# Ledger of designs, part 3: VHH binders against Formin-H (forH)

Target 1, 361 residues: Formin-H (forH), of Dictyostelium discoideum (Social amoeba) (q54n00r34to394)
Amino acid sequence: VSLNEIIDLDREFELLLDKLAIEDPIKRKQMQSLPDISKRTLLEQNKADIYRTVKHKGPIESFADVKSVISSINTKHVPIDIIKTLRIHLNTADRDWIQSFLDNDGVQPILNILKRLERNKNRKRKEHSILQWECTRCIAALMKIKIGMEYIASFPQTTNLMVLCLDTPLIKAKTLVLELLAAIAVTDRGHGAVLTSMIYHKEVKKEITRYFNLVQSLKIEKNAEYLTTCMSFINCIISSPSDLPSRIEIRKAFLNLKILKYIENLRADYNEDKNLLTQLDVFEEELSTDEQLNSQQGTQIGIEDLFSQISSRVTGTPSQQELITLMTHFQRMSSSNLGLGVWTLYNALANQLEDELKIHP

## First folded at step 22 (VHH)

Design o02 (from j06 with S54Y S109Y)
Fold by OpenDDE, fold request of step 23:
Structure o02 (fold): chain B 361 residues (1-361), chain A 124 residues (1-124)
Amino acid sequence: as target 1 above (361 residues)
Amino acid sequence: DVQLVESGGGLVQPGGSLRLSCAASGFTFSDYWVGWFRQAPGKEREFIGAISGYEGRTWYADSEKGRFTISRDNSKNTLYLQMNSLRPEDTAVYYCAADKLVGYSLRSYDYEYWGQGTLVTVSS
């Protein structure tokens, strides 16, 4: 490699860093210290599809470099075009490429962008909403295949950041997020993840109750597609559990938010929208069905059902570990020499705790 | 400028108790998830517990459950760590951390802001 070629490479790479608006001196220095092959790769990617060359397990190094570049970009300077290019590629990529992408933490830069956007919410420009939408579309592309869906559903940070996007003013983005969350909610591990993220949403957005903003959107929003998708999401999270008590509990939260009143209004206002009416019918029919089932089963909930209900509530939360610890303790004590005495003691303690909580709320 | 300043560290005998404080400034404290970490000499920084900003929900590392209690006073912009039944293995620098969006993460690198730490020494 001629000295001139080296000089040219360094110069071109500096221009690339400028183009990418990497202003942090430390980061620039790190990038400048990359091997020439990495620099060339980045330059080529900048000229073309930034992810096109990653057909095969390219050297882990290439993904890391791309990740580094994206991560170093200030949110204000994130070229929307890069994310758009990624979206396009993700939609056409084969399974092996997606796997490699996931294995190399390809999702993390997207999440970092979303996180930064949320942190800077007070400065939300139209451009930021578009960027947020494009990030969401990338996630959507990943979720089209099983390995992507599983990956997204297994990372709490992803669903947490997704639910925060529900507050975007861009109706298309809100709708998409709801669609994705609904899809996640019907997966084995995804239901708990979505519920946990809705708790997260309550905390971050300071909602009065869980799902408050979502239910209020049924009143405020006028877009029929969004409303339909919102109801679909609600129906999905309610109906996903196989156990009746879990469904009843989840639904109760929505009922407490007076969702039935909003449903009534929606029926009146959108009487010609078949899709929305279908979702409204589903909600009411499932409610009726579960009420009937509940009446038939009486007040005696089986131990398995009770456990299922508790498990469903705590899955994905810090309480899950507490439940596991408690259950493990029960398992150990169940074989103790105390026999029935241990359970009597547990019940006495539980009652004492409840009494104490009543006195000291 | 965001600042987190830990205090209350010192020398304590085994079995003793200590209360640490973290004073926050430069940001809306009530909007942030805040937590405690510690780092013993030659060891990695480890999660102790955290508390949410809005509802004040707490969660702890398994190793510290029942012995340590985290609380916050948003009116004073202060985070607390009550440590009981201290052991020599609790000797470490204790750090306060804050992040607006961290959620229930136990990972230190997910927290944006950090204090300088306060030393706790448990020794006879």
Scores: ipSAE 0.837, ipTM 0.939, lowest interface PAE 0.5, mean pLDDT 86
Fold by ESMFold2, fold request of step 23:
Structure o02 (fold): chain B 361 residues (1-361), chain A 124 residues (1-124)
Amino acid sequence: as target 1 above (361 residues)
Amino acid sequence: DVQLVESGGGLVQPGGSLRLSCAASGFTFSDYWVGWFRQAPGKEREFIGAISGYEGRTWYADSEKGRFTISRDNSKNTLYLQMNSLRPEDTAVYYCAADKLVGYSLRSYDYEYWGQGTLVTVSS
C-alpha cells in the first residue's frame, strides 16, 4: 500500500462524507478515525447503492426520480402515507438528490399542503394536525443540510407558513416549528425572515400585537420541553443582532407583553427543570447586560424613559414590591423642603453601595 | 364568487399621472392582502407593490419605490394605485391580485385571485 494510495483513500472518504451530508463535527471525526479496511468497505457499499432502487407497493415507485416524487406530491389531495414516505427519504437522501429536489421546486407542493390546511381550517381535525406535523418534519429534514437551510432562509413564504403551524394543538409540532425558526433566526439572512414572519402571523391571526400568542403560550402550555424551546427561540431572536439598538427594540416588545411576570411564574412552577431555568436566566442576564451597556454609552435619556426601562424590568417580578417601597421613600422625601439636598444624599448612598458591591458582591 | 375589476387605465403622456382602481367583491376585503402587478408586451408579469388588509402595511418593488403609491379603502372594497412621473416603459396591462395568506411574497404564483387587467399606455 503506497503513500499515494493512502492519501487517495482519505480524500475519497472525505468526498463520501460530504456527499452523504455528514456535517456534525463529532460524527465526522469518529468516521475519519475508522481503519482503512472499514473506509474501503463503506465506499464499496455506497457504490452498490448506485445499482439499486427502492421498490415498494405504493404511489411513489422510485426515489431516484426527483420529478416523479415531486409529481406525486403536487396534487390537490396527497395521502399522508406519501408524505411520511417522503419524510423518510428526505432524511436519507444524498446532497445531490436534495439539490435536485430544491432546484425542481419540490418544496412548493409541501407548502401548498400547509396553505390548504390553513385555508380550510374550520375545525381542529386530528388528521389535519398529523399531516401538518409530517410536512413540518419534511421541512426539518431539508434543513439538516446546508443547501436546504439556505433555501429556507432565503424563501420567506416557507417561514410564513411555518409560523402558522404554531396554532396547532399538537405540542410536538409546535415545539419542532420553534426549533426550526430558532435555527433560521441565528443566521444573518434568516433573522429578518423570522421577524417578518412574526408580523405575518400577527396579521393573519389578528393578534393584538406581535408575539402576543407566543408569550401567552408560556402560561397556557404545560410541557417543559415546549416551554424551554419557546424561551430559547425568544432568546435567539433577541440576541442574534450584533447591534445594541436592535436588541433593545426586539426585547421591548416582549417586556411590554409582561414576559418577566411569565418568567417569574415559570421559575415557581418548574423550579427544578435545569434546561428551562437556564433559558430564563439567559433572558434576564442579557437584559441586564444590555441595559448596562446602554447607560454606559452616555445617551441623554429623560426621566420618563428611565422609569419606563426600570418598570419594564421589574414589573411582574418579586422585585416589583421592593421598587414600590423604595419609590414611596422617594415620594415622601421629595416633599421635603431640603430640595436638591435630598437627591444629592440618595445619589451619594447609591454610589457608596455600588462601590461596596464591586468589592464584596 | 370572488371578483376583482380594474379601472382607470388609458392613454397618458410621458411625465403624467394616472390613478388605477380595483373594485373587489365576493370576500371579506379587509382579510385579504391585495397588490398590483403589470405585464408589458412580451414580458413576464412583474410585481409592483401590495398592501395588507388588517394593518394597511405597504411594500413595493425596489424599482417602483417613490413613483407609485398603493392604498386601500376597506369601506369601499377598493384598492388604488397612484402612478406619477410615468414613462413609456410603464406601458403594460396592470393587474389587481388578492390572497388571504400571501404575506410579503413578490411572486404572482402566491396570489389566488386576479382581475382581468386594465391597459395603461404611456406615449406622446
Scores: ipSAE 0.388, ipTM 0.757, lowest interface PAE 3.4, mean pLDDT 82
Fold by ESMFold2, last read:
Parts: sequence; C-alpha cells; structure tokens
Structure o02 (fold): chain B 361 residues (1-361), chain A 124 residues (1-124)
Amino acid sequence: as target 1 above (361 residues)
Amino acid sequence: DVQLVESGGGLVQPGGSLRLSCAASGFTFSDYWVGWFRQAPGKEREFIGAISGYEGRTWYADSEKGRFTISRDNSKNTLYLQMNSLRPEDTAVYYCAADKLVGYSLRSYDYEYWGQGTLVTVSS
C-alpha cells in the first residue's frame, strides 16, 4: 500500500463525486471518509466511460435543433434507428444542448417508449430488450453530465421505469441498469428514489418481497460482470446513508433473503474473480463494522431488568405457576459446578423450542 | 372500453363531509394505480392522493394529509374518497384517474385514464 496509490484513489473518487453531482458539503465529506474498499466499489461500478472528461463544444451539432429532435421521438411509434441516433448525439452534444433538451422535457418521450414496451406483452422479447437497452443508454449519456445526473436523480418516474427493465433477458442491459441505479443511489436525492423504485418494482411485478428477484439473480445468472455489478449495487444502496439505523434497516431486507448464503456460494464458484470477491468482502466487512457500532450504541439490559420484564408479562396469568417452577430449576442449577455449560445448554434448548414453534404454530 | 365515472359530488357546508365514488370498468381494476385529482376554476389539475392496486398502498398530497381518506373495493371495481372538514377552497371538479405504471407520481400527465369529473361546492 503506497502513498501514491492512496492519492490516486482519493483523486479518482473526488472526480467521481463531481460527475455524480454530489455537491452537498456534508454528504461529500461523509462519502470522502468511506473506507478505501467502499470507494473502490463505487469507482468500479461506474466504469471508465463515466470518468470521461466532458468538454464544452460550443454550438449544437447538426443532428437537428432540440425541439425537432424531441418531436421526432415524441410519437407512438419510434423506429429504433432514431433512438440509436439520439443515443449517439447525447454522448457527443455539448452541455448547452443537453440543458435545452432537459428544459424541453426531452426525457419524457424516452420514458414513454419504456412505458409502451412494458404495456405491450405481444412483441418479441428480443426487440423489446434491444429498445430498452438503447433507451437506457440514452439515460446513461444524460447522466455523464452533472445537470443530467441531477435531473435524473430528482425525477422518480425515471428510476421506476429503469427498475422495470431489470426483468430483461439481455444481460448487458440488466447490468447497465444496475450501474446507473447505483450511481443514482449515491446522490442525496437519488437514494430514496431508488429505494422507492424497488418497492414499485415489487408492486408492478407482484414480487414476493422487495429485492427478491435481485437476490435470486445472484444464483441464476452466471455472468461475472453482472454478478459484480449486482453486488456493487446492493452494497451501494446499503452504504449510501450516513446514519447507522438506515443502513441496518436496508441491510435487514437482504439478510432476510439469506444473501449470506448466496455470497458463500459466489466465493466458491468465482474464487479467482478479484472484482466480484472485492464486492463480497465489502458486504461482509460493512456488516461486521455496523454490527460493532450497533452493539456499542445499543441499550444494555441487566439481569434485574430482564427479571422485571418477565415477571410483569407473566404475573396474573395462568402461566405464573409454570414460571415459578422454571425459575426454581434455574435456582438449583445456578450454583452447579458445571458452570457456563448449564446456561449454554438452556440457551440451546430455548432456541430449539422457539424454532419448532415457528414451524408448528 | 375503459370507463371511470365519478359520483357523490354536490353542495356541502364548510366543516362538512362528503364521500365520492369512482366506478371503474373495462380493465382489471386490481392491477391499476387509481387516484383522485381536483381542478378549481382557473387552476391546473391538482393531485389529492392515490392507492396502488396490488398492495393497496396509499399516498396523499402534503396539503391533504389527515383530512382525506382514499380506499378501494376491488370486488365492486370502485375507488372512494372520503373528505372531512371541508373548506371553501376545496371547491373544485374532482376527477378519478387510473394507470397501470404510474407508480407514486403526483403528475396528472402520468395517468392514462380519466373520469369526466364530479363537482364539489363548499359554501354556506
């Protein structure tokens, strides 16, 4: 670990914060204080193209004026070649053209295409996936510039329609959507939008629970770039909040989906994939760090307080005599020369009983 | 085809209550977000609140939280708006709207289907 390596990471991360339009000084300082592995995670999820310097190029190119372009895509039927041409132009247009495009609601026709694709189940899956792919690439082009990122992060319909594209069979489109959602999620305004959009996905697709399909994809998909990007996205939405309770609550949804088992399997199956292993490490290290912080900040209850709670719940109920009998057993065994082993066994039996009651309520 | 028909509007005194209904037909009601908007004379349509089809999640405009209650009865294909503590500024034409993909948007632009509206007048 060299000083030059550390300086390079900090410089690249600062550039990333600039490109993602994270300008709140408090949020920016909090992100700058993230562990180096979290910074590397955010840098990796945004690919080299997102770091590309955008120069001011002056007047608008010859693709057509902004209003003419928007008119051409604001129809019920938009040929894919027009969307591909728009994508190319959005990647090369200067900032003033992009600002005008946003000001004239140019994003809405792109979203309308995504809405129509979702409503139209009778078209071939491949045609739908390619058009979804090109629309997502248009959104990606807008996000390369701060004004575009700010617009996308503040416009929830965009993240809603992007999240529905996660159901595409086209792995490169699915991967790009996750990259873009992660980039949005690190922004102050975008994090809540991404979380809300995952609820929206559950509602529209009648998912069993939030994130279910996302976590299942870690088992189903075999593409290492996708798996890395998916874990990066998960890490990003968990780690973006600066407050511990928010991180714990978001992570709980993934822990309830047994993501740790998926991580164990991924480590075995992809034991030489450095990028994926790094993301798996980030998840587990952030979990461990936050568990330590939580235990240091949590309330501690003494033995006497525990007895008071139990007594209050049982006194005056039919179970009162049963508790007295049970406590008499504890009294006898508390002086046993078997020591800690007695209490360990009681805890094990209690856990087993509670598990069995869950199975047979 | 798709129809939305509001009913229950009328004249009511300030402080009073009124229940609006919206009867839906021509689509699988349980798959749609449905919501209420209103339009006072000379103003743009204004979001009141909405309810999702699958899980029945409700959300309301900040100004209306606590006074209005939205519910749906999927067996009757009907959306309801219970309005309490009515004020003269609540005078407007009330519209129901439906969309399969609108999500949590507050924009009238994002809703595909609209009723014809029912007039609510709050005055003494």
Scores: ipSAE 0.353, ipTM 0.749, lowest interface PAE 3.6, mean pLDDT 81

Design o08 (from o02 with T58E)
Fold by ESMFold2, fold request of step 23:
Structure o08 (fold): chain B 361 residues (1-361), chain A 124 residues (1-124)
Amino acid sequence: as target 1 above (361 residues)
Amino acid sequence: DVQLVESGGGLVQPGGSLRLSCAASGFTFSDYWVGWFRQAPGKEREFIGAISGYEGREWYADSEKGRFTISRDNSKNTLYLQMNSLRPEDTAVYYCAADKLVGYSLRSYDYEYWGQGTLVTVSS
């Protein structure tokens, strides 16, 4: 029995508990304590039931009719049971059903629910967070296949409304959102959408600066899985661009938020958490590597900067007068009709002199 | 009670300029994205541009860049559209729209509140 099989079993069993609507924390803990053979047996016994007989009392009677399903969720008040049923079906539907769902704008009703939840946030209820969680899980289900991933990554309202979910108190939802945003950020069209969604978050939530709430969450949240996922997301959006200037610019926003102090504190507080420490190492190693690359690519030094450097080193020394005399010659010849030829000659003579001095110091 | 009221429409000559205003009331203006759409006869409503409430970030439809300028005055709860170098194809009813969550969407579907529109006619 491999570690991957144990992790997959626990994940599948959590999905089964969700599909069976076992939400009581005490009951869920009891079910989670079952031996692995019992969990596998329950999963096998329920595979046919889950796929063939998902039945909830409500207006969704058949999942074969995509338009009927979409109509059931495209209403002003959608019961959470309907969204849970949809989530289960999206996780089990074939590609053709998913394609039809996307073609008929099935994502928009899910986004409308998220919009209504955000507008009604003054009424803080756990039910809002759970419905938000279920909508996020519907989006996650769509992203499990290629056509869904491509649709979601290309639909800016999805990333925008998902990023607003980061302000929920439900840690499972926060963690899932960051996982989904990271997956979007590595796609051709998704990286820009994710960066833009952070600007959108700043605008809607009136953040002090871009990424402020995200970085603050590294201090506020204590769940190691969340912290690891959050750092992984940050690393992902920084590292996805292939060009150094883009990586430097994105990282600069986090450095200005003093993320290195947060990383230092996380190392102290979670010194035995291997997964989190790895993500902290990635951030610092990528920073160091890019700093080295930046110095190796060389900043193009401007003529004004070069003269300033020379002047500051020579001013007040005996060499100052000799430099002035040399500059006077350059000034005189700079207006010469010989143009480039003057500077080429000066460079040739200087190179020759320097070569001779290396041989005959 | 949200209200958006456009004004400043009228008849102008080709090549002329016109400045539209949209007076907003019934909501905290600075919390909302506000923008302009237009609907030409026989055409669908199309996005012109919008401006965010908190940071004042502007964006425009690609086809309208350079001729139209959007601005807002949060102290007066007013959105503006400056239109220059007007052409007969700019003839349309111009609408202002507002939404708290629309973000950078170009879709009219994403805007919750709408004005009644002001007619702009560009004709020789």
Scores: ipSAE 0.468, ipTM 0.807, lowest interface PAE 2.7, mean pLDDT 83
Fold by ESMFold2, last read:
Structure o08 (fold): chain B 361 residues (1-361), chain A 124 residues (1-124)
Amino acid sequence: as target 1 above (361 residues)
Amino acid sequence: DVQLVESGGGLVQPGGSLRLSCAASGFTFSDYWVGWFRQAPGKEREFIGAISGYEGREWYADSEKGRFTISRDNSKNTLYLQMNSLRPEDTAVYYCAADKLVGYSLRSYDYEYWGQGTLVTVSS
């Protein structure tokens, strides 16, 4: 597997040279030797030129006609440059244009592109990922306006195809998808759609358990912005419900995947990244707060659930052996004829210790 | 060559039962979401229910209220619809549909492959 094949500046620049019809081998070699900053500048400049060209040429000469725009993207093959110019226009269009675009089912052709990309398993080139990226950016543009956000949140096929894009090797596309899903998940109607789409992801990708690939990505990926966004998404889907039982149930799926071990490793590996550390703190703070609420409000937590929570926090850490030693003591005393007295004494000692730790941390 | 072939339709009395079958070929059946739709004369095509390929998750239109049961047999590449307590308003052409990515959508638009349909008539 090669990440350089996925995000290869030289290959993106080679495609630009093809677009500009620069065929002279000497000139191509000269252009390929430019510094990376120069290559990226030329790529960015030609995004605007692509927009200008499409606006004046091709089947979408004017974006004022919504039906013509939709017709131009409602085909079996849509060039990347057409999607790029659509994205630019969606970011600048007024509300009435966007409303008309939604009313005429303009989102469906974008989703059809994503669906075709998922069906084409034999295309591993970065063109696949770039097209996913541009389609995701079109969705993002629609979500900047309330009517677009409401449409996306209420249209489950959109979130389904978005979660399938999480498997892209292009980090910026993967990151944007998670940002958009988090924004959807905090809405009343969108939260359930996102949760259902994660079940859909499990079904299509044949995951063993829900969220497995997402949590695994916290170990595999090395990009701090992605890791921060991923943790933010996880925090959003857990915290969005107002009722405690719902939050506990959603969080349980991540605890069973041992997310606390991933969090510990991330703290060690990214100890200077304030944004990531904040999201890690949010997860653990919300866990602690809900545990306290569960105790205070009489919400039942089973002994098996409590063991699972404790195990999730200490397994794979230096504290694991000390916990095992403590559990061995509990095991020995659990068969004691002292009964409740043993557990009362253990609780008294634990409370004393916790009081001391408040004074002498 | 993808093919879906429905069978088991016919005339049945009100209150009766009927079992429809859909034989699938030309694709890896266990990779596909498969489901049933129906269309009464003059009406839109209506989702009945579907079942996923990997986990075998079933879901149904709210209107079916437990009268219909969907199942699949991956060893025979066959989808089934068991219909009980049939009513005259269940009279329709019943269609089998399949798609690799449809998910939990109720829309006929999202299904790629369709059978030719089998007529079910519920009448005295």
Scores: ipSAE 0.476, ipTM 0.806, lowest interface PAE 2.6, mean pLDDT 82
Fold by ESMFold2, last read:
Structure o08 (fold): chain B 361 residues (1-361), chain A 124 residues (1-124)
Amino acid sequence: as target 1 above (361 residues)
Amino acid sequence: DVQLVESGGGLVQPGGSLRLSCAASGFTFSDYWVGWFRQAPGKEREFIGAISGYEGREWYADSEKGRFTISRDNSKNTLYLQMNSLRPEDTAVYYCAADKLVGYSLRSYDYEYWGQGTLVTVSS
């Protein structure tokens, strides 16, 4: 990259910001911090807008601009450059433009492209994967604004076509899709849509069970950013429900797929990757926490009531003396300097004993 | 090429039953989501219910629960609609539709293939 090319790019980009009437110094600094390829893409997008504007005799209205953009993508074949231009528009458009885009069903042509790519048996060609990725980036751009996020979260066909993109060999597209699905899954309306879309994925791809391909990808894929994002998505869909039974039920699907073995292997293979290890820790810690909560819901009886029940069953039997001896041990140790540690040890020993009696009566 | 052909329509008395069939050809039937829609005079096409190909999972419009049953026979490439307790309001042209990727959508827009329809008239 020559110094003249750098100066030309910066100058042209400043002129673009002037043309767009972007005068806020903070926003200008943020735009100038974009990578050079992003700046060039924005400049190229304005070349495409020139061709769009030559179709019009009068001033370009925000609504008219939206209609011309939608017309250019609502065709049987859409060149990837047009989709890249759309992506740039969506990332830089104001809320009113995005609202108009949504109101005119502008998302549907993007979904139609994804649907046609899925129907094409050569879908896994690299060219198709790049188009999938650019369409996904258009959806990502819409999700940066609340109205776009709400549209995507409330429209199950969108999440359905997004999950089908998880089968792409292009790792950056897979990663982006999972990031977007996680963002949708934390919303009130989007969690159910994402779960339903995973059922849809199972049906379309003929998976053995829901999440099978997702969990398999933890073994197959070797990209640490992907693996971190995949675990983050899994953690997100498990943890988003506020009620314990829902979290347990969702997690059970992954436990039945033996995800804990995959986690063990990932810890071994990526023992220095802090971000991935954090997500693995989250899964196991949330599992442990919810198991403890589930157990505590079953142990609300008071200590004296419990002792009374036990003593009434044992009094007058040969076991009475053994219970007295055991309680005498508790009495001696109750004021021990070990404090809580004494009771923790007794509980651990009792659990071990119960396990042994189940195996060796 | 791809073809969907409905049959079994006709005149039926209120309270009666009718079984519609949709014969499919030109695609792998078991890979497709298939469903029934109807269009009464002067109205838009209305979703009745659908069934997935691989899992056989059924779902219905809220208004039709309990009276209508959708089924499919993948060995015969045929979709069925059993309609019971018919009412004059059920008078419509009934359409079979299929799509590989429609999922659980209720929108007619999302279905790629359509039959020509079969008329059901519920009248005394």
Scores: ipSAE 0.385, ipTM 0.757, lowest interface PAE 3.2, mean pLDDT 81

